# Ledger of designs, part 11: VH-VL binders against PRELI domain-containing protein 2 (PRELID2)

Target 1, 189 residues: PRELI domain-containing protein 2 (PRELID2), of Homo sapiens (Human) (q8n945)
Amino acid sequence: MGVSVDVHQVYKYPFEQVVASFLRKYPNPMDKNVISVKIMEEKRDESTGVIYRKRIAICQNVVPEILRKSLSTLVILCWKKVSILKVPNIQLEEESWLNPRERNMAIRSHCLTWTQYASMKEESVFRESMENPNWTEFIQRGRISITGVGFLNCVLETFASTFLRQGAQKGIRIMEMLLKEQCGAPLAE

## First folded at step 5 (VH-VL)

Design c06 (from s01b with heavy chain L34W W100S Y101W; framework fv_siltartoxatug)
Fold by ESMFold2-Fast, scan of step 5:
Structure c06 (fold): chain C 189 residues (1-189), chain A 121 residues (1-121), chain B 107 residues (1-107)
Amino acid sequence: as target 1 above (189 residues)
Amino acid sequence: QVQLQESGAGLVKPSETLSLTCGVAGGSFSGYYWSWIRQPPGKGLEWIGEIYHSGSTSYNPSLKSRVTISVDTSKSQFSLKLSSVTAADTAVYYCARDESWYDLSGYFDYWGQGTLVTVSS
Amino acid sequence: DIQMTQSPSILSASVGDRVTITCRASQSISSWLAWYQQKPGKAPTLVIYDASSLESGVPSRFSGTESGTEFTLTISSLQPDDFATYYCQQYDSYPLTFGQGTKLEIK
């Protein structure tokens, strides 16, 4: 069974400002779980102008902390017996395709840790709003599918939806903060 | 609004390490790339390298074996170390903020005043 | 590395003149080019970014134009404060590279 979250936001800022803020979003003091982000590959297609970027993010493994919030000693003991969940850090791979001429950007993220037990995936699009060319539409889908972790499957499923929702809302708040600090007040018509 | 200020020794002996620090004030340090750029007397500008506030770096290949850039986010500062210096490294050294709409490797919207480093015995 | 070549190396002009400085990239850089002004003893300051966008606070007499790999910076009516050295810079790919500079001096 998987869990998912879907986000649809309009940022009342020009596409270029929103993309710049996104590319410089992490690491950020508001999200201490992201330890580092490294650019692994970057190239530009000369004919189309599309910029491809591959980044690796290293994040704190927060699963132990979430399980610790459980009131059940059994849940805590079960987590301690499953060694694969005890890794200190999670690695995420992010690929992005920025099309500055068409004013859109596609982003795909995958979890490189736990591939035998979980599939963690995020897909996002930034594009010029059809309603107003000075606004940017943001659509994001996050999905977590958990398999092969035995009696912890239901516990992890319960918390996965909370992680996805909280992560999405935190990401939106960080973007809004960066846009206001770097670009000033939102545009209106 | 944003102000950058270079500091460090203005005289370095050949074969030693050049060390400079850039302090940032008046604006956000986080979320930007920060660069070092140099200018030998009477010559043009040369990009040395950049660092993201998290510590991710990119260096000019011509200097890569000798250059290290580091960041101290708690102090809103970043530093340059250039090893094994020669007279060819005599230059005014600038720190600058990278800004770009399309990519993280960008143009520079704010510059420090520059500091002259002379390599002489 | 992308090589940026500026011409002329030195340009002599009078107050009120229209002047144009050219920068050529050794390969396509789309519109990812900036222009800087540097006065003697001072740090460079940003004038134009994305080939034709005027930086906030820069006088409207400055403008940028692009055509393929050729970029120009134009000052429509030269003022005393405009005598300086101008540099172009590409940010299409690493390493970031600058032109060799054009010194704009009084006739």
Scores: ipSAE 0.000, ipTM 0.446, lowest interface PAE 13.9, mean pLDDT 79

Design c07 (from s01b with heavy chain L104F Y107A Y110I; framework fv_siltartoxatug)
Fold by ESMFold2-Fast, scan of step 5:
Structure c07 (fold): chain C 189 residues (1-189), chain A 121 residues (1-121), chain B 107 residues (1-107)
Amino acid sequence: as target 1 above (189 residues)
Amino acid sequence: QVQLQESGAGLVKPSETLSLTCGVAGGSFSGYYLSWIRQPPGKGLEWIGEIYHSGSTSYNPSLKSRVTISVDTSKSQFSLKLSSVTAADTAVYYCARDEWYYDFSGAFDIWGQGTLVTVSS
Amino acid sequence: DIQMTQSPSILSASVGDRVTITCRASQSISSWLAWYQQKPGKAPTLVIYDASSLESGVPSRFSGTESGTEFTLTISSLQPDDFATYYCQQYDSYPLTFGQGTKLEIK
């Protein structure tokens, strides 16, 4: 079984401003779980103008904290028995393709931790809004599939949904704060 | 244009491991999800699993205990191993690439021609 | 797993007809649905993605619509090249699943 969460947001800011804010999103005091983000690769396609970036993010492992917030003693005891979940940090790979000619940007992120037991991926698109060319549409899909921790699979799937939803909401709040800080008030009609 | 081509033994004995390779020609598969999909004779399509160039995999739970997908970026290929095969695993096996182009993954725009694998003694 | 149910299983039609085939998901999949065409002895080819987006190179007589968990593929004026088996596929969540197929045959 898999878990998926979809997000659709309209930022009332021009595409170029939204992309710039996204690229400088971390580190941020609103998300202390992101420890570092490093650019590993950056190249431009001369024929298309597309800019490819590969970044690696190091994040604190929040699974123990999420499980501890459970009201169930059984959930907490199960976590203590599964050593693989106790890694200190999670490593995420982010790839992005920015197309300035078409005014869109695609992003793919993968969790590099726990790949033997789970796959976690996130896909996002920023593009000019069809409602207003001065606004930016943001669509994001997070998907997790868990295959290898036995009796914890259903528990982890429940928390995977919470993890994806909370992460998406926090990301939107951070983007709104950065856009307001860097670009002023949202554009209105 | 990018082309996908399956290769491997067309006949596998029951209880042994089915092994196939998908070669990518005419372009890079980096940044794309690469899947294996099968079709038993006269039946519909069944998704087996996918891999990304980083090694990240997702498998169909009905086959997960028997499936391994691996990638070799230096050879521009990815491979499928399906262990403990039975007659029910007889099918045409396809490799496929997801539709991308600043859109979401999951739809397959490029498919290999398919290779028939028969499981018999 | 998300179950994809297609109807009808077999559809007989004539060149020039307007035909519609339907695919229903057992739960919400948003717009994360593709349609494929498969001719005998060939690999499937993508026709529609994201429920209603026409794949590049596919004739404009093909269109897709969605309403909740129900999705349709419509061919506005059948051509001889369109007789094939059509499959829907959801990509909302893992595992990815296909419908059982609709065979479009000559009347």
Scores: ipSAE 0.469, ipTM 0.797, lowest interface PAE 2.8, mean pLDDT 83

Design c08 (from s01b with heavy chain L34W S105D G106A; framework fv_siltartoxatug)
Fold by ESMFold2-Fast, scan of step 5:
Structure c08 (fold): chain C 189 residues (1-189), chain A 121 residues (1-121), chain B 107 residues (1-107)
Amino acid sequence: as target 1 above (189 residues)
Amino acid sequence: QVQLQESGAGLVKPSETLSLTCGVAGGSFSGYYWSWIRQPPGKGLEWIGEIYHSGSTSYNPSLKSRVTISVDTSKSQFSLKLSSVTAADTAVYYCARDEWYYDLDAYFDYWGQGTLVTVSS
Amino acid sequence: DIQMTQSPSILSASVGDRVTITCRASQSISSWLAWYQQKPGKAPTLVIYDASSLESGVPSRFSGTESGTEFTLTISSLQPDDFATYYCQQYDSYPLTFGQGTKLEIK
């Protein structure tokens, strides 16, 4: 059974400002685990105005640090036997579809590293709030499933849970900081 | 309302380092990318590089070995250093703000007035 | 690098004329192209972004169009203030690149 996290936030800022802050979000000193983000593909649909973007993020592999803190000889021994988990970095692929006319943006991310043993998918939507057109609704869902590493499944799922929760919290804090710095006070209800 | 102003020495000797600073006033410095662009006399525009307010940089590969861009967020300014200059580096140097609405765009909505740097002995 | 080629290099025109200048990209850049106006001794100023969007404060006589890798800047009824050098710039890929410029001069 996998691990999941669900986030729902309302940013009291117009859609265009929230999306701009999101796209300028990394690199950021509050999240040192993201080493680089590179744009691999971009295209615009002339009929709809939708902008598609594919990015590759390179992140630090924090699995060795988590296992080092385990204090379990058995966990350390199992780590030594699974060489595939010892890669220096994790690669994530992000695809986004920005629709300026409908004022929404869909984002999908998935892990390219360890696909034989792990599946990580994250889906996010920014959209004009149904409550107030000057506000932006953000919904994010992340899921990680780990299979085929035997005795390490539970340890890696604990890491996955921590990774998803910390990532969501850092993402919210970074967005709040950027919106406040760039756009001033949130808009009233 | 947003105002950019370049400052620094207008004359640099060959082989030395060109150093310029851009001060930003009238708008938010944080959350934007800031660029340096140059124009040799009578010629076109060349993008040098950009810096995010947190210090992340991207440089034109043609200049990467000689260019350093740095930022001082407490003073709302960013600086350019270009090493080992030659007469080919004589140009008007502009600082500019990258436009940020919708997406991570890199066209320039505000420019400094430009400062001429001449490389000669 | 993406090469941006402008034509013509020099365009002579009279007040009241309709003028068009062209910018061609060496590869697809979608609509991510801006046009700048530069008067002698001054910094460039933004005229058009996203190939066809008019910058706030720019007169409506300016317009941009796109067709594949070809982009045009059109000035309908040319005014004295419009004599300047115009540059296109792509922002599809890094490094950012500019065209070589088109000098619009009095006939």
Scores: ipSAE 0.000, ipTM 0.453, lowest interface PAE 14.3, mean pLDDT 80

Design c09 (from s01b with heavy chain L34W D98E E99R L104I Y107P; framework fv_siltartoxatug)
Fold by ESMFold2-Fast, scan of step 5:
Structure c09 (fold): chain C 189 residues (1-189), chain A 121 residues (1-121), chain B 107 residues (1-107)
Amino acid sequence: as target 1 above (189 residues)
Amino acid sequence: QVQLQESGAGLVKPSETLSLTCGVAGGSFSGYYWSWIRQPPGKGLEWIGEIYHSGSTSYNPSLKSRVTISVDTSKSQFSLKLSSVTAADTAVYYCARERWYYDISGPFDYWGQGTLVTVSS
Amino acid sequence: DIQMTQSPSILSASVGDRVTITCRASQSISSWLAWYQQKPGKAPTLVIYDASSLESGVPSRFSGTESGTEFTLTISSLQPDDFATYYCQQYDSYPLTFGQGTKLEIK
């Protein structure tokens, strides 16, 4: 039920460099849709060393642009009548648990905008690769479930799929760019 | 010990482009974010923007349409260009190093001495 | 943008006094706040980082505290070298923002 995208990527860079690049990823000229990222909470556990962070990302609402590409006048007219979808920006809440001692980081994100109509969730893990301790494994699962908008559900799910897929692809490209430019060439085996 | 030094023309005409360079000596240039901050006479501090040694930038939205920061890693330098200047851009301009942390921008731990740029005819 | 408001704008004090300067954030910034000292004609220098951590080389009479969105800089026994303007700065969110400054002047 709903739409999903799964990613499994190995970055041939040490965990610390990958995490640093991730946390400084936005704002970035390659992704103008992410306007800002703001830390709302941070707590450090002195005994475990785990750092908890809660961040809010503000992104441009790309739904109108995606809908315009449908080439369907009826779809566009229906979108224009649904005021809730016309917000200029969407807000994403991100929670992360960074464990520097075990060299892993768990991240969970969800959309704060449109919660009456959609559930948009993403789980990600960065961890030291089992193949090589100087490499970082990245696993991500994105899920969007649309509910309560009636006959619009099918249309919105199609665009949600495009949104997740393009977001994941762009995210990987930005990370590879930042890692190459900031940390040099990938580490061989 | 890290030292930063601003350089560039101290007088710029209205509508022209303000251009400054910051030279860094005495420590590692790579692996840090480098910022420009300004201070109009008798006023407080305003952050302009930052650059990583790779060229990745973040700008204050209030200045984003007019500001460009660039880096020359081989010379351990970074530069500021601010276009279409007015009298409101008259200020002391500082370059500074941002202390790096995993998860956040850090405080500015080293500052240049500042250079006064006056915008007048 | 996160607004940083300092109080007082001007504080008059005598050598030996205990002085406290306050900085209030318009929203949560966790502990991601620095305090800077600026003497006339000079660049700012870092005094406190992460709300309460004393920068290396800064005298122990300087301290910082936090309570929610309210942050304080305290000088326990004011010295002549301490008369300056003090700025708080948040580094939680972009754009990075400073308080308007507190001028600490001789009484």
Scores: ipSAE 0.000, ipTM 0.446, lowest interface PAE 14.6, mean pLDDT 79

Design c10 (framework fv_siltartoxatug)
Fold by ESMFold2-Fast, scan of step 5:
Structure c10 (fold): chain C 189 residues (1-189), chain A 120 residues (1-120), chain B 107 residues (1-107)
Amino acid sequence: as target 1 above (189 residues)
Amino acid sequence: QVQLQESGAGLVKPSETLSLTCGVAGGSFSGYYWSWIRQPPGKGLEWIGEIYHSGSTSYNPSLKSRVTISVDTSKSQFSLKLSSVTAADTAVYYCARGWYYDLSGYFDYWGQGTLVTVSS
Amino acid sequence: DIQMTQSPSILSASVGDRVTITCRASQSISSWLAWYQQKPGKAPTLVIYDASSLESGVPSRFSGTESGTEFTLTISSLQPDDFATYYCQQYDSYPLTFGQGTKLEIK
């Protein structure tokens, strides 16, 4: 009972610029649902050069509005009691491992507030493109796991997929905007 | 269709070095973590360590002083050396592919396993 | 190290039964858990990853759930090919650790 969405994007910008833009992504006027992002932990491994960061993002819970637009009032009322619909905001924990030597960065995020009935996690990688060392490859996998039995499972899986795709597309759009503003036009051969 | 195949000596004398190689075919070698996992007869699974195609390694602390994992990207293979072996190292040794997105993930493909017996 | 405790160690069942195997983590591992099936003399094969995601090619009768640090693997209608030993594995932190295994055998 899980839904997964995979994204593969090439940013025609050097790795260092893409990582810098990612770390400066929020706050952003294109995504008003992200209320705050705080760095909780930061460590540097002297032997490997890997920089570890743990951040917590506080986001508005948009699930009730998505369901309101997509489902009948009766269905929404039946699901009103589940924890995911009752909280005003969602906390996301993000861990990242930046490897400057190998020019890659891995990111793992998961939802701290969705429990019991649903969980959400996201895994991302930025790495130097093998096609062109001045380009950066971005691969992301989002997952929503739903625990439950009943006719609503197929409906919820469809909306979970839409939610993950919308999030990914918004993220890509924000990154492209920041890269253009801070680094100029995309690189071409 | 990724295929992993272990090779190496099936019998090693106490105090010597256990050496195994895993060949990878049918899929991309780059972008994945490659692990060694062992299973003593009648027992459960124990993770030994992993290597990325760049040569970056992570080892189980219980074995770190004795274990070395290396990679040969040109041949799409990686190898395990475990030094100073004893009878407790007798096990079936598996190589397995870890999922890159997790950086230390689950294993979606496994080799068939090779039994290594430590005995005089 | 994160300890993974499986129960029961042995489970006897009949074809057509619904069976559930449990795995507990000694600390939070989020959803970073996989389940493997191992038949005698064979390598383990992946069944479930990320606690509840079904691996491609695995029958839909297999499912996984999570609740805090407790994880379950359920087979909704047991088939002859399902008699095997099952292992859970956490991949939240190093070293990667496995449960002790649950042997599913014919009643």
Scores: ipSAE 0.000, ipTM 0.465, lowest interface PAE 15.5, mean pLDDT 79

Design c11 (framework fv_siltartoxatug)
Fold by ESMFold2-Fast, scan of step 5:
Structure c11 (fold): chain C 189 residues (1-189), chain A 119 residues (1-119), chain B 107 residues (1-107)
Amino acid sequence: as target 1 above (189 residues)
Amino acid sequence: QVQLQESGAGLVKPSETLSLTCGVAGGSFSGYYWSWIRQPPGKGLEWIGEIYHSGSTSYNPSLKSRVTISVDTSKSQFSLKLSSVTAADTAVYYCARGYYDLSGYFDYWGQGTLVTVSS
Amino acid sequence: DIQMTQSPSILSASVGDRVTITCRASQSISSWLAWYQQKPGKAPTLVIYDASSLESGVPSRFSGTESGTEFTLTISSLQPDDFATYYCQQYDSYPLTFGQGTKLEIK
């Protein structure tokens, strides 16, 4: 009925550098699916120091390509009838709460484009590592819930599993490359 | 209101170290990046580097071998040292407050201090 | 490094005119661009951030727009206080870089 993927990663870089790389450097040449990111809203709470940001990411809709590669006649017929598969791009809304004083950041994102058949939600946290204050811990949970009809549910679940797993792996690799490029070698101990 | 004020010697000899300090008053020192930016006479702006109140720094690669930025949170101040100066380092030096991390734009600036490198 | 190129380098205009200054990034910077105003002998002051957001206390005649890697600063009805040099700045990636400046002068 639903698919989820959990990620836990330690970046051996200070919190400030990791967060800067995450928020400032997307879109990235290594991820051609992200077309643009715009800041829609930004607010600072002067009493707590928390910075709230709302961003909209525009990503290439890779769902039609993934489904087309299935080579099933029934899948192709369903593909033609599902409105979500006809849009060229997907919009993701991201909200973040950055606490510079406590050195943590919570992120929530969800897909705006495909509410009829599926919902996609991600929750992430960056925080100072308990093992070393110059390292950053990243925890993420992605979830896709599907409300399709008949055979279509099976197809969408297969896509969802692949999408979440590959997305998580790609995101981690891009972050590691950006941190090495911008900040040099990882900090040991 | 937040105010930034540069201080330090206005004349430095070639091959010596340029040293400036920026004092911050009227607002929180913690939770912001603090930058040094310079402007040679009649030319544009060049970002030198930044420091977070924790001591984490980022430097312009063109100056990285010569620049050190340090912070004193107890005094709400941060400092610039630029070694091995030449006449090309003659400029007005500004300190500025950058929004933490993501924003990277400067909402408050010091008035600037002219540093002349001459014998 | 990301190179920021402004045009024109010098712009002559009269009070009441609508003026537009452009800034082009050598690569994508999304909306992470600020505009500053600098008067002779003074520090720069922030006018626009995030490409189109007006800084608090800045007159509403100032506006910013973006299209791909091209950014504009527009003053809808030029006032005497607006004659200054304007700089764009990207904050997408390190090192932070500025445009070379556009001097807005009296025609």
Scores: ipSAE 0.006, ipTM 0.493, lowest interface PAE 13.0, mean pLDDT 80

Design c12 (framework fv_siltartoxatug)
Fold by ESMFold2-Fast, scan of step 5:
Structure c12 (fold): chain C 189 residues (1-189), chain A 122 residues (1-122), chain B 107 residues (1-107)
Amino acid sequence: as target 1 above (189 residues)
Amino acid sequence: QVQLQESGAGLVKPSETLSLTCGVAGGSFSGYYWSWIRQPPGKGLEWIGEIYHSGSTSYNPSLKSRVTISVDTSKSQFSLKLSSVTAADTAVYYCARDEWYYDFLSGYFDYWGQGTLVTVSS
Amino acid sequence: DIQMTQSPSILSASVGDRVTITCRASQSISSWLAWYQQKPGKAPTLVIYDASSLESGVPSRFSGTESGTEFTLTISSLQPDDFATYYCQQYDSYPLTFGQGTKLEIK
């Protein structure tokens, strides 16, 4: 019972500009669901030059709004009984490893609020494009593991897929707007 | 350099709980997913579940009601508990690291423990 | 669950032969597939990841290809150390699943 969504995007901007925009991505008017992002830990490995960052994001719990669009009143009432719908905000833990020497960055995110019903993780890589050193390749995979029961598993999978896809699309739009705002027009060739 | 070592009782009685621990040495523990995988004698591989240093877990649905994986980051260890065992749970149990580096996404296993045989017998 | 089907289940070959093992996914898994080698009494070892990427330290005679949901592992010139059981594994979605294995044995 798992769901996955993959993204592969090329940003026609240098690696350093893409990383800087990513780190400034929130707060953003296009996504009011992200309330705050705080850096909890930052370390530099002196031998490799790799910079590790741990950030905690606090987001509005949008599950109630997504479930409101489901077809079944019984499904909605069943979910109202789970404590997760009473939580106004969810916490996301984000870890990143930035390698300035190799011009790549790995990011790993986990939902800390998701309890015994489901777990969510997202992995992303920014790296210098092999096609053009002034372009940045972005690869992302979001995966949700669901431990629901019977008929609800189908509903939970549909929800999970929609959640991951909409999140990825919104993230891409925000990055594109920030890159244009902060760095000017994309590099053509 | 990275080494994984399974430990725990090799004999478990039917209906009891199988308990194993994996110790990790020679590399970073945090930032990786750590998995349990089993192999019944003469058969193929079955993924049991994984854990992250934060305690986030994913389990194989075929085993989910019986499986608990836990982590002790201070000792660089993670553990498997499988309840209500039967003869069908007799297998070699492996712990493994999901390979992950700046250019790659996780889900495949670059380092494995040597495996420990657990026999379920009265 | 995504089902992984390997063929053949047993393959007999001689040193120096070119050998191809196939793995098919029951649905799209992108390139999220790995190949492992397991010798009797030992843990599996990683050979290929991301369908076609060679794990560091693995001989260049090993290669992987993909075409839709069909994946292959090829050994261009068999060496004695290559006789083993090979497993494919998908990591597109949970649960992670393995093929049933292909035993490569001496002809």
Scores: ipSAE 0.218, ipTM 0.721, lowest interface PAE 5.3, mean pLDDT 82

Design c13 (framework fv_siltartoxatug)
Fold by ESMFold2-Fast, scan of step 5:
Structure c13 (fold): chain C 189 residues (1-189), chain A 122 residues (1-122), chain B 107 residues (1-107)
Amino acid sequence: as target 1 above (189 residues)
Amino acid sequence: QVQLQESGAGLVKPSETLSLTCGVAGGSFSGYYLSWIRQPPGKGLEWIGEIYHSGSTSYNPSLKSRVTISVDTSKSQFSLKLSSVTAADTAVYYCARGPDYYDFLTGYFDYWGQGTLVTVSS
Amino acid sequence: DIQMTQSPSILSASVGDRVTITCRASQSISSWLAWYQQKPGKAPTLVIYDASSLESGVPSRFSGTESGTEFTLTISSLQPDDFATYYCQQYDSYPLTFGQGTKLEIK
């Protein structure tokens, strides 16, 4: 019983510009749900040149907003009875490995909130596009595995699917805005 | 070279808890998803669950009420506990590791332990 | 749960033959499918990932294809060490699920 959402995007910008925009993504007026992002660890492997970063993001709990839009009485009643979903903030741990020599970057994100009910993880890669070396391929998969009580699984699964899809769409829009504003027009084919 | 090795009790009595440990040697422990998979004699493969070095887990719903996977990063190992065992839990148990970060997707396994047979009998 | 169904359950072939085995998913899994080879008494080994990507160190005679929810593993010229049981596995959604296996045996 799980949900998954995939993103495959080609940014018509060089790898270095896309990575720089990603690292500057927050704070952003288009996503007020991200309250803060702090770098907890940063280290460089001298032999490989790989830069490891660990960041913690504090986000507003968007469950009430998503449930308001559901208009399902059953979903709303179930949420009211599950107090753990009413936490004020959601914590996300992000790890990244930037490989400037190979022009790729791997990102792993995990939700630190609600771990007893669900496992939420997101995996992303930025890499030089095989179609054009001046373009950047972005591949991302978000997956949620729900471990809670049986009768809540359908409700949680529907919620998880909506959460992942909206997050992915917002992320793409923010990156497109930043690349356009800070790096100029996309590179032609 | 990355090597995974299972260890633990080979014979478990019905109703007791099955405990296995997987040692990871030769490669990085951190950043990888680590899974347990089982295979009853003469039958196919069944995924049990996975864990990340932070302690984040995902379990097969068919086993979720009985299964716990835990990680000990200081010893480079992760462990499986399966409670209330029956004869249906008799199987070869494998630990397995997912691919490198830059290959993107996890969920498939490029490194496996050799497997350990666990027999549930009185 | 996503059900993976393999066919045939048993396939008899001779060295040098071209063989194809099929795996069908009960719903869309995109390209998130792997193929494993397992010999008696040994752990499975990865052959194909992402439906069509050949694992490093695996002979080029192995290939994978996809068409909707149908996936195939092809061995273009069967060698003696290819006789084994083959499993497909989806990793689109949790729980991860395997096919029931196809036993490739000597004719």
Scores: ipSAE 0.435, ipTM 0.788, lowest interface PAE 3.2, mean pLDDT 83

